VHH binders against Probable RNA 3'-terminal phosphate cyclase-like protein. Designs and how they scored, part 3

Target 1, 375 residues: Probable RNA 3'-terminal phosphate cyclase-like protein, of Arabidopsis thaliana (Mouse-ear cress) (q9c578)
Amino acid sequence: MVMMKKMKGSQSFRQRLLLSTLSSTPISIDEIRADETIPGLRPHEVNLLRLLEIVTDDAVVDINETGTRLKYKPGTIVGGKNLVHSCSLSRSIGYYLEPLLLLGLFGKKPLSIRLKGITNDPRDASVDTFRSTTLNIIKRFGVPAEDLELKIEARGVAPNGGGEVLLTVPNIKTLSAVHWVEEGMVKKIRGTTFSTRVTSDFEHSMRFAARGIFNNLLPDVHIFQDHRAGAQAGKSPGYGISLAAETTTGCFISADTTVSCERPDETGELDVEKKERSPAEDTGVEVASWLLQEIEKGGVVDSTHQGLLFLLCALSEQDVSKVRVGTLSPYAVETLRNIKEFLGVKFAIKPDPLTGTVILKCTGSGLINLSRKLS

## First folded at step 17 (VHH)

Design q34M (from pS30 with Y34M)
Fold by OpenDDE, fold request of step 19:
Structure q34M (fold): chain B 375 residues (1-375), chain A 118 residues (1-118)
Amino acid sequence: as target 1 above (375 residues)
Amino acid sequence: EVQLVESGGGLVQPGRSLTLSCAASGFTFSSYAMGWYRQAPGKQRELVAAISGGSTIYADSVKGRFTISRDNAKNSIYLQMNSLRPEDTALYYCARGRKYFVDYMDVWGQGTQVTVSS
């Protein structure tokens, strides 16, 4: 009888569910925001549980009346084709994509799922970042590229969303361990601007401004425009830019942002600090500068993807993975803790004072997808 | 003042080895990409090798023969050139660039002449 793991608090909720499911470990979480003005699970958290019910069989979700207590018995990851899920608008689709990608890899069947909601929000990695960077990172671990895809069918920004993406994830037997410590040199920068229910002039301004930052650094810079209109533009006005640098060793470093109308916070209070919408040019400069900062930190991934990198390493075959990253993000540190708790995988951490980066080593858990039906 | 000074060039026979040195001053050495470039007579300047952080890059023509290294304590980079060929004859430049960028360098040395001839 696999003993239920008891936890407290709302921290790392998404990762806890993910790791619970991957390790087939039932969990109980108490005191979820019990002392807050609005106690309990947030809409996006509840929605994530619903997503898990869609992609797994025999999952049991028990939430108390106040939402302050959750009992979760993970089901078997199944996957499947032509699945549809409407995401909560309290978080972007990126919030759901991260766990879904990993779960999809270990399903009985390949995963094909349509996600509806917000495609771009500054709180989460955008769907563009997932396409340009996240999927490429996953491929490094032996995941077939041909069956791993994220298609953007419609864009949606806060507050009303209206975006749609199609995710396809192959089911694999095992992830490969990696020796990934060489960052390489930046050889090219790719980007995508988008606009919805506003003029495409905003995209032009952002693109021009961002390019201006890179003109003296490298020649191979291309930023594409993805203006959407009509049904493909969602239900709210907005614009944004996503950038990714590719290195000579196949590393991807990314930065993105979105400008849209403020959505009421979880408390319903419109933090109306009318942040005067910064000019689109400033947005372009800001994101470009952010990208450069991430590049300069070193490592084979950017700060946003450190957690994912560690999860992939931990879930890999029983072999040694070695990776280089910049300064560890708080999210990454928390991820390491969760990995240890659920998978028993420990990382050796060694700072490199010569480069200002950190080397991490672990032996993968050796997770094997035994339920994979040989199609 | 930011300065790069190359040394170690000379006349050598084919198949021999030579080590170039570049001494940097006036800036935080470890925060930049450093590289070796060369320009042969009548040809365009080309990247030979670069180093940034723990990463190195080489031109295809020198891979396996040349090795770039750095000594942060000495604010210097080196280019070990083995199995030299006549086509390696050029003026070799040391250059500085933004960290992990090697396409546009902002500081250049005066160069050191390498001549490979029988």
Scores: ipSAE 0.893, ipTM 0.954, lowest interface PAE 0.4, mean pLDDT 94
Fold by OpenDDE, fold request of step 19:
Structure q34M (fold): chain B 375 residues (1-375), chain A 118 residues (1-118)
Amino acid sequence: as target 1 above (375 residues)
Amino acid sequence: EVQLVESGGGLVQPGRSLTLSCAASGFTFSSYAMGWYRQAPGKQRELVAAISGGSTIYADSVKGRFTISRDNAKNSIYLQMNSLRPEDTALYYCARGRKYFVDYMDVWGQGTQVTVSS
């Protein structure tokens, strides 16, 4: 009888579920926001559980009346075609994409799923970042590029969403270990602006401003416009920009932001401090500057993707992965803890004082997709 | 004042080795990309090697023969040039750029002449 892992608190909820499922480890989580004004699981967390039920077989979800306790028995990852999931509007589609990508890799069947909701929100990596950066990181681990795709069919921003994406993830046998320590030099920058239910002038302003930052750094800079109208523009007005730098060694560093109407806080209190919407030009400059900061931190991935990188390494074949990252983010540190807890994989961490980066090494868990039907 | 000063150039025979040095001053050395460029007579200036963070890049023509290194304590970069060829004859420049960017360098040294001749 695989002993149920007992945990407490709301921290790393998404990762706990992911790792539970990948390791086939039942979990119980107690005291989920038990002391908060609004106790229990959040709508997006509950929604994530529903997503897991869609992509797995025989999962058992037991939530108590107050939502402060969860018992989760993970099912077998199945995958499948023409799946549809409506995401909660409390978090963007990016919240769901991260675990879904990893789960999809280890399904019995390839995964094709339509996700509906918010495509761009500053709280999560945007669908553009997933396309430009996240998928490329995953490909480094031996995932076939031709079968891994994220199509943006409609954009949606907070609060009402209306976005839609189609994710295709191949099911693989195993992830490859990586030796990925050379960042390389930035050779090109790509970006995408979008606008919904507003004038495309915002995109132009952001694009111009961002490009101005890069013009003196490299010649190969392209920022594309993705203005959406009608049904493809979702249900709320907004705009944003996503940027990604590619290096000579195939690294991708990203930054993105979205400007939309404020969501009522989970507490329903509209922090009325109407932060005067900064001019669109400022948004462009801000994101461009952020990208440069991320680049300057070093490492083969940006701070947002450190956790994912570590997960991929830990889930890889039973071989040594070696990776370089910048300063460890809090999320990354927590990810390492969760990896150790669920997978028993420990990372050797060695700071490099000469570069200000960190080298991490681990032996992958050797997760093998045994249920993969040889088409 | 931001300065780059190259040294170590000279006349050498083919097949010999030479080490160039570049001493940097006036800025935080580790926060920038450093590179070696060269300009041969009648040719355009070209990147030879660059170093930034933990990464190095080399021109195809020098790959396997040249090695760029840095000493942060000395605020210096070096270019070890092995198996020198007559086509390596050029004025070699040290340059500074934005970290991990090598397309546009903002500070240049005066250069040191390397001549490879029998």
Scores: ipSAE 0.894, ipTM 0.955, lowest interface PAE 0.4, mean pLDDT 94
Fold by ESMFold2, look of step 17:
Structure q34M (fold): chain B 375 residues (1-375), chain A 118 residues (1-118)
Amino acid sequence: as target 1 above (375 residues)
Amino acid sequence: EVQLVESGGGLVQPGRSLTLSCAASGFTFSSYAMGWYRQAPGKQRELVAAISGGSTIYADSVKGRFTISRDNAKNSIYLQMNSLRPEDTALYYCARGRKYFVDYMDVWGQGTQVTVSS
């Protein structure tokens, strides 16, 4: 008899599937938006299940007629090359990258997969942030830098996407525990602007405004342009900026934003007219200010990467990890609960009143990649 | 009226120790990075050590010999200088900067002279 872990509700869907798959724990989720006008799983959630079927073998997915009940029996993570997945446009590629990066590490083969969809959106970390920051966090846990990369082939923004990235992830046996409490001092800021189906002047305006904020803080600031045309510009007009600060101890702190044309309500919204040239400057100021706020919170990662940090610590070898973060976000707290539920890992949490940061410690679950192909 | 006041400098023999102090006033001390910088005759001002939050940074030339510390209750930072060398001779400045940044400090003290000789 198969014992399934029983759960309710739509919360933490991405993490529940990730942890179910990594821990080989079948799950049954009931009451998925059962009390809402449009009940059941959303398109991006169903699409994530399709992605899991692509990168694993022998997974079983059973969804009832209304989408309010899911039974998921995880498969064996295979990986492989020449894989292609079209992500739902209801969320960006970043929604899928986060679990996929961790799954790929524990595959039978190295992963090489092409993801199509929305590359930049404010609801999820941009593909630029994954490349500049997220991959560097993962490398700290003993993941080889060779073949851990993300290539941006085309950009796409809401509503119609048309972007494309190539993700490669090496397979490993185990993750190493970390002692990562020294934040260092900011030594440089790097960034990327992009524009699709709009003038590249938006990029210049954002870059100029952001540099104006950083001029009095440090000399080593470089923000690069990535104007896209033709097929590489996707199917919708948009622009945005991604920033990352690197510290003397190798920490990366990031912020990003995207501006895209959203569909108006059916009520006949006010006619679209070209915004004042200042709106792109405002976007540059906004993201630079957000980056500085994330830096000032302290910790070895920004608030949006706390969940990933804790997942990596909990998946690591049976040894102690110790990490420093700024104030815990609600998402980070929920991540700790899901980690305990699936992996049995409990974090010791100690505020540091002298610095206004928080220290977390755990003994990793000791996940071993038994699927890894050995020659 | 933001002020930084250094003290503790003097003449010392090579191999000996000194402790520098910097008293800060006129701002929320814990919200800023603090640092020690030095300027030798004919040279540009250079970072010696800085502290912000739970992080410290040291110039390579002083690692293992100098220790920066911070007392938020007294609004003060300190520089413990051990195993002093003649090349440590300089005017030592206390400075304030944005939390986690050290390149462009915005407030400076008057300095305290450290001379290592004889």
Scores: ipSAE 0.665, ipTM 0.842, lowest interface PAE 1.0, mean pLDDT 90

Design q34M (from pS30 with Y34M)
Fold by OpenDDE, look of step 18:
Structure q34M (fold): chain B 375 residues (1-375), chain A 118 residues (1-118)
Amino acid sequence: as target 1 above (375 residues)
Amino acid sequence: EVQLVESGGGLVQPGRSLTLSCAASGFTFSSYAMGWYRQAPGKQRELVAAISGGSTIYADSVKGRFTISRDNAKNSIYLQMNSLRPEDTALYYCARGRKYFVDYMDVWGQGTQVTVSS
């Protein structure tokens, strides 16, 4: 009888579900925001559970009346073609993509799924970042590139969304361990601007401003425009920019931002601080500067992707992975804890004072996709 | 004042080794990329090797023969040049760039002459 893991609180909810599912470990979570004005699970969290039910068989989800307690028995990851899921608008599609990518890798069948909702939001990595950076990181672990794809069919921003993406994830047998400690030099920068239900001038301004920051650093800079109109522009006005730097060793460092109308917070309260819409030029400068800061931190991934990197290492074959990262983000630290808890994988952490980076080593858990039908 | 000073150049026979040194001053050495460039007579200046953080890059023509290294305590970079060839004859420059960027260097040394001749 696989003993149910008992947890408390709302922290790392997404990762807990992911790791529960990957490790086939039933979990119970108590006291989910029990002391908050609005207690219980948030709409996006409930929606994530629904997504898990779509991509797995025989999952059991039990939520109490107040949403403050969850019992989750993970099912078998199945995957499948032509799946459709409408994401909650309380978080962007990026919130769902992270766990979905990893789950898709270990499904019985390849995964093809259409996700509907918000494509770009400052709270989550954008679909552009997933496409430009996240997928490339995953490929480093031996995932076939040909079957791993994210298509952006429609864009949507807060509050009303209307975006659509098509995700394809191959199912693999195992992830490969990696020796990934060389950052290399930045050789090129790629980016994408988007605009919905606003003039494309915003994109031009952002692009110009961002490019201006890089003109004195490297020659190979290209920022593309993705203006959407009509049905492909979603249901709310907005604009944004995503940037990714590629290094000579195949590292991808990213930064992105989105400007849209205020979305009610998780509690339904409109954060009254009318964040004055920053001029598009400022947005371009800000994201470019952010990218440079991330690059300067060092490491083979940016701060946003540290957690994912560690998950991939931990889920890899029973061999040693060695990776270099910048300063550990709080999310990364929490991820390491969760990995230890669910997978029993421990990382050796060694700061490098000469470079300001951190080297992490682990032996992968050796997760094997046993259900993969040999086509 | 930001300054780079090269040393170690000279006349050597083919097949011999030479080590160049560059001493940096006036800035936080570890926060920048450092590189060696060379310019032969009648040719354009070219990247020989660069180092940033823990990463190094080399021109194809010197790969396997040259090694760039850094000593942060001494604010210095070095270029160990082995198996020197006549085509390696050039004025060698030390340069500073933004961390992990090597396409545009903002500070240059005066250079040190390396001549490889029988």
Scores: ipSAE 0.845, ipTM 0.933, lowest interface PAE 0.4, mean pLDDT 94
Fold by ESMFold2, fold request of step 19:
Structure q34M (fold): chain B 375 residues (1-375), chain A 118 residues (1-118)
Amino acid sequence: as target 1 above (375 residues)
Amino acid sequence: EVQLVESGGGLVQPGRSLTLSCAASGFTFSSYAMGWYRQAPGKQRELVAAISGGSTIYADSVKGRFTISRDNAKNSIYLQMNSLRPEDTALYYCARGRKYFVDYMDVWGQGTQVTVSS
């Protein structure tokens, strides 16, 4: 008989499915929001299960009538091209990109998939951040740069989305372990503003405010505009800014934010504070200040990428990875717990009091893509 | 009050060594980047070396010859200058900047003269 890993609660849903699929571990999750007024899985969580059915073969998904119990038998990761998925609008495309980037690496074929929905959102990382920062982190682990790409075909913000991206991910045999402890110094800052169904003057205001902060720190600062019109502007008005700092040793540190119309709260995986619209100038100041705070925390990645970093280390070949990060974020701590639970990988954690950063080491689980086919 | 005080400059012959020191006060030393800059007569001020946390950078012209170091307990940075050349002649400044930034420093010392000549 099939033995399932038994779990409870709604926490870590995305990572549990990711790790279940990568480790070929069937799972049974009970008591999913069982004591809430609206119990069970949320729309974005069900939508993630549908995405898994698109990119894998022979997955079995069994959800009870209230959504409070899920039995998931992972399929084999196939990948392929000409795939299309419409993401639910309760979360952004970024929610789905995160697991897809890792799943695509271990598929039978390289992955090429169009994702439709919300490209920019304050809750999930923007598609700009994935392109500027997230992909570069993945490349450190031996992933060929040639076929690892994210194209922004159209932008969309809450509530109605209408954005579209094309993600390509090469399939690989294994991830390489890393020795990545040198932060370097910031040598340049790059950014992208966007605007959809609003005047591009919002982009000018955000850029001007952000440059006012960075011009006191370094000369090499360029923030580009991406005003979208027509079909490429999606279905809702909004604007935002994504920033990335590149260091002399090739680290990327990021921050992004988006301003869009207020929508009803969803009581999904994470509570979202209602956000009043702020002047575009304040948005520019806020994101620039956030970037500087992330840089000052130290480490080779920003706090929002710590989880991905640890997943990559744990999935790597059976060799030692050593990485430096700033203060561990709550999501990073959650990620370490899930890695231990599914992969049995334990990290040695040592604070570095001289720098105020933390060194983490592990021996990778040695995940090997046994189904890989050469294209 | 924030102060940076350089010392250790002087007249030396080519091929010799010199160590510069910079004592810092009036701020939380470990929270900032520190660096050495130099300005030769008729030239613009240029970066020599900088240190922030455990990261260092060097100008290409001094790599392999100069070493920056930091002692947080003494609130000091040092520049060990080996194999000195006449083109290293300059007024050397200690500077403080935002952690992990080296291009625009916000506090400067008065400088210490290094002259490399026969």
Scores: ipSAE 0.719, ipTM 0.867, lowest interface PAE 0.7, mean pLDDT 91
Fold by ESMFold2, fold request of step 19:
Structure q34M (fold): chain B 375 residues (1-375), chain A 118 residues (1-118)
Amino acid sequence: as target 1 above (375 residues)
Amino acid sequence: EVQLVESGGGLVQPGRSLTLSCAASGFTFSSYAMGWYRQAPGKQRELVAAISGGSTIYADSVKGRFTISRDNAKNSIYLQMNSLRPEDTALYYCARGRKYFVDYMDVWGQGTQVTVSS
């Protein structure tokens, strides 16, 4: 028999696999959707396991007949070049990017991998948010900036995807602890609108609406249009907008959204109807408002990046990290529980009554990439 | 009714110090960014210093000489101006803006004159 950390349920699947692999902890997960009409692992979860087999060596995956039980023995993170993975279209590339970014840092070799699938979707963070915000958060923990890149080679939205990105992640020895409590003031807003297989008027409408809100707040606002044609426009019609605010102390706060049209017969009426108010203009207003709400909450990251922030702090060198966030999201609280479960790292949480934010502190687990052999 | 009332201006000699105060009323003070701006004769209004939450910013021309501070209990901000120069002569305004934004303020005080002259 193999000694495994035993757990139950479908929750936190990505984080459990990520933390299992980083900590070299074999896991057994039972009762995965065991009481549902369609039990067991979903296609995107199986696809994530296949990705782990691509970027690691000697991983062992054992799934029972119904998919309700997974036994996972993590392999050694290798990384490497010329890797290709076709992501399941039931979720976007963003679902896979989150764990992959952290795994790649602790590989034997630098990671260069081409991911094919859906680049923009409302269920997962978009590739634009990864470029504008997520990578910058990681860089604050001592990761070389020029070696951590995400290139958008083609865009694809639901249902048929056709998008493609190239992810490059350097291998490192350790992550640095951070003292990151100063939010600063918003100094610029940047964004990207895109459209695939629809008129570029959607991009113009979203940009115009968002700028109308921000022009009353600051002068340095630029929202770019990323219009793609031919094969680079993927296989389905859609559009979207991603926004990021950068502060004077180097914080990035983001919001994004994507509208996808599954078929002209079903979804076209929602997006292309001849109404007085444009749906794309409403989309621009909504994402701009969402960005302002995230900024107002305070903290050095937006609510959707709290989980990543805490993972990075917990994986860092054995020194104290101190970070400021706004109201903890339910996902962030779940992340803290998983960190404690796998790494034994506990966060001290102290409200700051003067600002209405909270400070979190931990001593990192001290994860060291021994596969590199030298620091 | 939202009000910002500056005080503490006056005539001072170069190299001396002066403290400006701004009392705020009619809004939830901690929910906004606050700042000091100045306008010299013949020049455009410029940011001097701003504070939001625990973050401050300063114009390059005053960094190291001026200090902004905030007292949420008294709904007030202050500007400590040390090592004053003739170039600091201006009408100084207190302003309120959206939290974490300092470029475009939405409420302004009437200003208090600071004159640095031999």
Scores: ipSAE 0.721, ipTM 0.867, lowest interface PAE 0.7, mean pLDDT 90

Design q34M (from pS30 with Y34M)
Fold by OpenDDE, look of step 17:
Structure q34M (fold): chain B 375 residues (1-375), chain A 118 residues (1-118)
Amino acid sequence: as target 1 above (375 residues)
Amino acid sequence: EVQLVESGGGLVQPGRSLTLSCAASGFTFSSYAMGWYRQAPGKQRELVAAISGGSTIYADSVKGRFTISRDNAKNSIYLQMNSLRPEDTALYYCARGRKYFVDYMDVWGQGTQVTVSS
C-alpha cells in the first residue's frame, strides 16, 4: 500500500502534482493558503487537476469545501488522441504545457490534445517560447522530434483568451541521460512577434527595436510577425514578442513578454489603473535586453528552464547526467527539493567560480514507461 | 583605457610549438568573450579560437592542435599552438567581444606575427 505523502502549503503545487503522477505517489496537501484573504486553491490549480483527470485513468481528486485541503491519488497516464481541454483564464496555456509535456512522454498512448485559453501571458512561458526553446530542450533527452509539436491555431491574451493550440507528444520508453555543459557561442537569434485585435504596427515597432539591439552583436537575426485577425485573434487585444538565441552547441536561451489588459486580481477587482502602456519600442528593447542578460548568465538553458532541465535529468535512465546552468533560480532550487522528495534523486552541485555558472550531476531515476503499447 | 597587447609571435619551423599571450587592461576581463583571430597575406581575417564562460570554440583548421585558455588573475588569454604548419602563417590578433558573442569584436590588439617556415 503506497503510503500517502503528506505536504503543506500551496508552494510548487503544479510540480507536486506532476511528480505525484509520474511516481504514482498519492499526496495530501493541507493548509493551502489557509491564512490568506482568499483561502484555498486557485482556479487554474483546480483546472490543472481536471486536466490530469483527462490524461489519466482512475485518478481521485478530493478537495474540501474551502479548497484548503487536497487529496490526490494519481491515475495511470493514458494519453490519447483528439483530447480537448479548456484552460482557466487565470493562467496561460504555458502553465499547463510544462507538466503536460512530461506526462505525455510517459503515457500508454501518444498524446494529442487541444488546449484552449490564453496563449501569451507574462506570468508564464509563451506558446512561442515552448515551440522555440522548450521543445528543443526536451529533444536533447532523446525524444523524437517528428512526433513532438505545438501548433498555434489561434492566439489569445488576457483577459478573455480565445487562443487555441494543438499539442502532440510522443510516448517514449525512457529519457536519455545527457552530458550538457558546453554553452557555446550565440550563432543566431530567432523571434516571433504577435498581435491580436490591434494594428500590426505594434509588431513592427517591437521587431525594429529588438533587432536594433542585436545589430552589433551578430548578423543572423530574424524576427517573424504573426498577426492574427478574426477568429484566430482571440477575444482580447494584445501584442508581444518572443526571442530565442541558439548557440553553436545547440543551446537555446529565451525571453518573451506580452502586453495585454491586466487580469482581475485574485479578488476579482479589476485594478483599472490603466498603467500607461509603454511604447511598443520599449517592449522590444526590454525583451532584447532581457535575452542578453540571460545569455550572459551562462549555462545551457535560461533561468526559466532550469527546473525543467533538472526534472528531465532526474527522470532519465539510470545513468549520470551532467549539466551547466547559471545562477540557480528560486524555482530551480525548489524543483531540486521536490525531485529529491518524490524521486529520491539527489544532485551534486558544484559552483564554477571562474565562470559564475554551476555544474549539476545526478543519476537518473530510471523511469520506464512499461505501459507503452507497441504500435 | 581599454587595451589588448599580444606577445609570443615569431619564426618557427613546421611541427614546432608556439604560445601566444594577450594581456588585457582597462575592463572587467571575466565579463567578456576573448578570442584569437588571424589574417594571412591576401586573406580575410578569420576566427582561430574563442573563449567565453565555460565554452571554447575553434576553427576546424586548428582543432586538436591549438588550445585557448584564460587566466583571470592575470587578465590574460593564451593560445597554445602545436604542430604548426606553413598555413598557420599569419598576423594573430587578440580581440574582445560581448560575452558568448564572437561575430563582432569591439576591441583589437595590434597583432603578433607568426611565421611557420622551413
Scores: ipSAE 0.853, ipTM 0.937, lowest interface PAE 0.4, mean pLDDT 94
Fold by ESMFold2, look of step 18:
Structure q34M (fold): chain B 375 residues (1-375), chain A 118 residues (1-118)
Amino acid sequence: as target 1 above (375 residues)
Amino acid sequence: EVQLVESGGGLVQPGRSLTLSCAASGFTFSSYAMGWYRQAPGKQRELVAAISGGSTIYADSVKGRFTISRDNAKNSIYLQMNSLRPEDTALYYCARGRKYFVDYMDVWGQGTQVTVSS
């Protein structure tokens, strides 16, 4: 009666659920960490399934007792207003924002959802990066600028979080294919430092160190402070810095980092070594250097946004998209495999050795939001 | 020994064309941004055009009239200047900067004079 796509292992869990839902493809995943000392689904993965139940209708989730087997029948994407979701503290809000941004575009109603948890963490893109960079990438595919917004209402870092954001995503009929191959030149750098339950002097140190690097490259550099106190400071001490470079052709290249001053109690599904603590000055130098490295790689997006770029191209109208990126990251290659498996979209890849970049082309799957209700 | 040597300047009539060349040596040419700047007497030095990673930019005053190009095999950039006007009169400099950055250049040539008058 119902044909389930059979899969194994823990890899690509977020993308498998995203693509399963967008393509209305039921999936069965076996052997989820079956041989590991901590078997089965992780708290953030279960929490993602709960989020899907909030934003879709009639999803069916069947998990065995050990969490090593999942059967998922996707529901219809509804969206809606006044939604609230408490994200697991084992990953940041950014883990959930990535699939939500794409799911919200294809809902029956525009999405407005409040997410509570960790806003800044090194393992995921920060809420600052989503606001400064990720949303701008999405807008290039024909998404209305005024209806796509992320508001940071409180900040929270690991281990105890306490942050909160409000995400608004318009529902659309289709995504537009793109011709996006020209990087332009860097014209300005913007950034945000934050501090929660620590001295705001950390923000001064990070900003001055980063500006020391950028002031020799361009004049238009502004890094803003976002010190949070009281209820808006969350429940754990930390600080961080998020940077974005904007180019003359409208490309955004990002880097961010976060320092959590308390050691987390638990490791995640993939063991993550606790980041060695560094002085705030070193943190500012580190993120600035990372940004410059991403810029030098070329391409219209940074390496952490390659996966999103390819998903957008593959979901777009049945027309050719052509994009330029720097060296493909492992996550980007994984994304291309998952796109082919769920959407049947194949990318033509043409390296350009003279620039160290690659051109990717595809014909979009032509996803159309048949149930769209404009409101 | 990093060097930038401009050539091709001269006296031309309004409406005519001129091509400037800049030969670069002493560095890996393709790893940098390159640009043309100009300075008229009593004025600040200003960007005319720049090229990096296949991308180009132009000052508004020259867009549609000037074209920058790059030949990595010859370690050279060029500025094709068409429809020249008297206000284009200036000392034109070749410059090198960090890849994808054009605001603060770190190496400059000696300049080549372009004079547009009847």
Scores: ipSAE 0.674, ipTM 0.845, lowest interface PAE 0.9, mean pLDDT 90

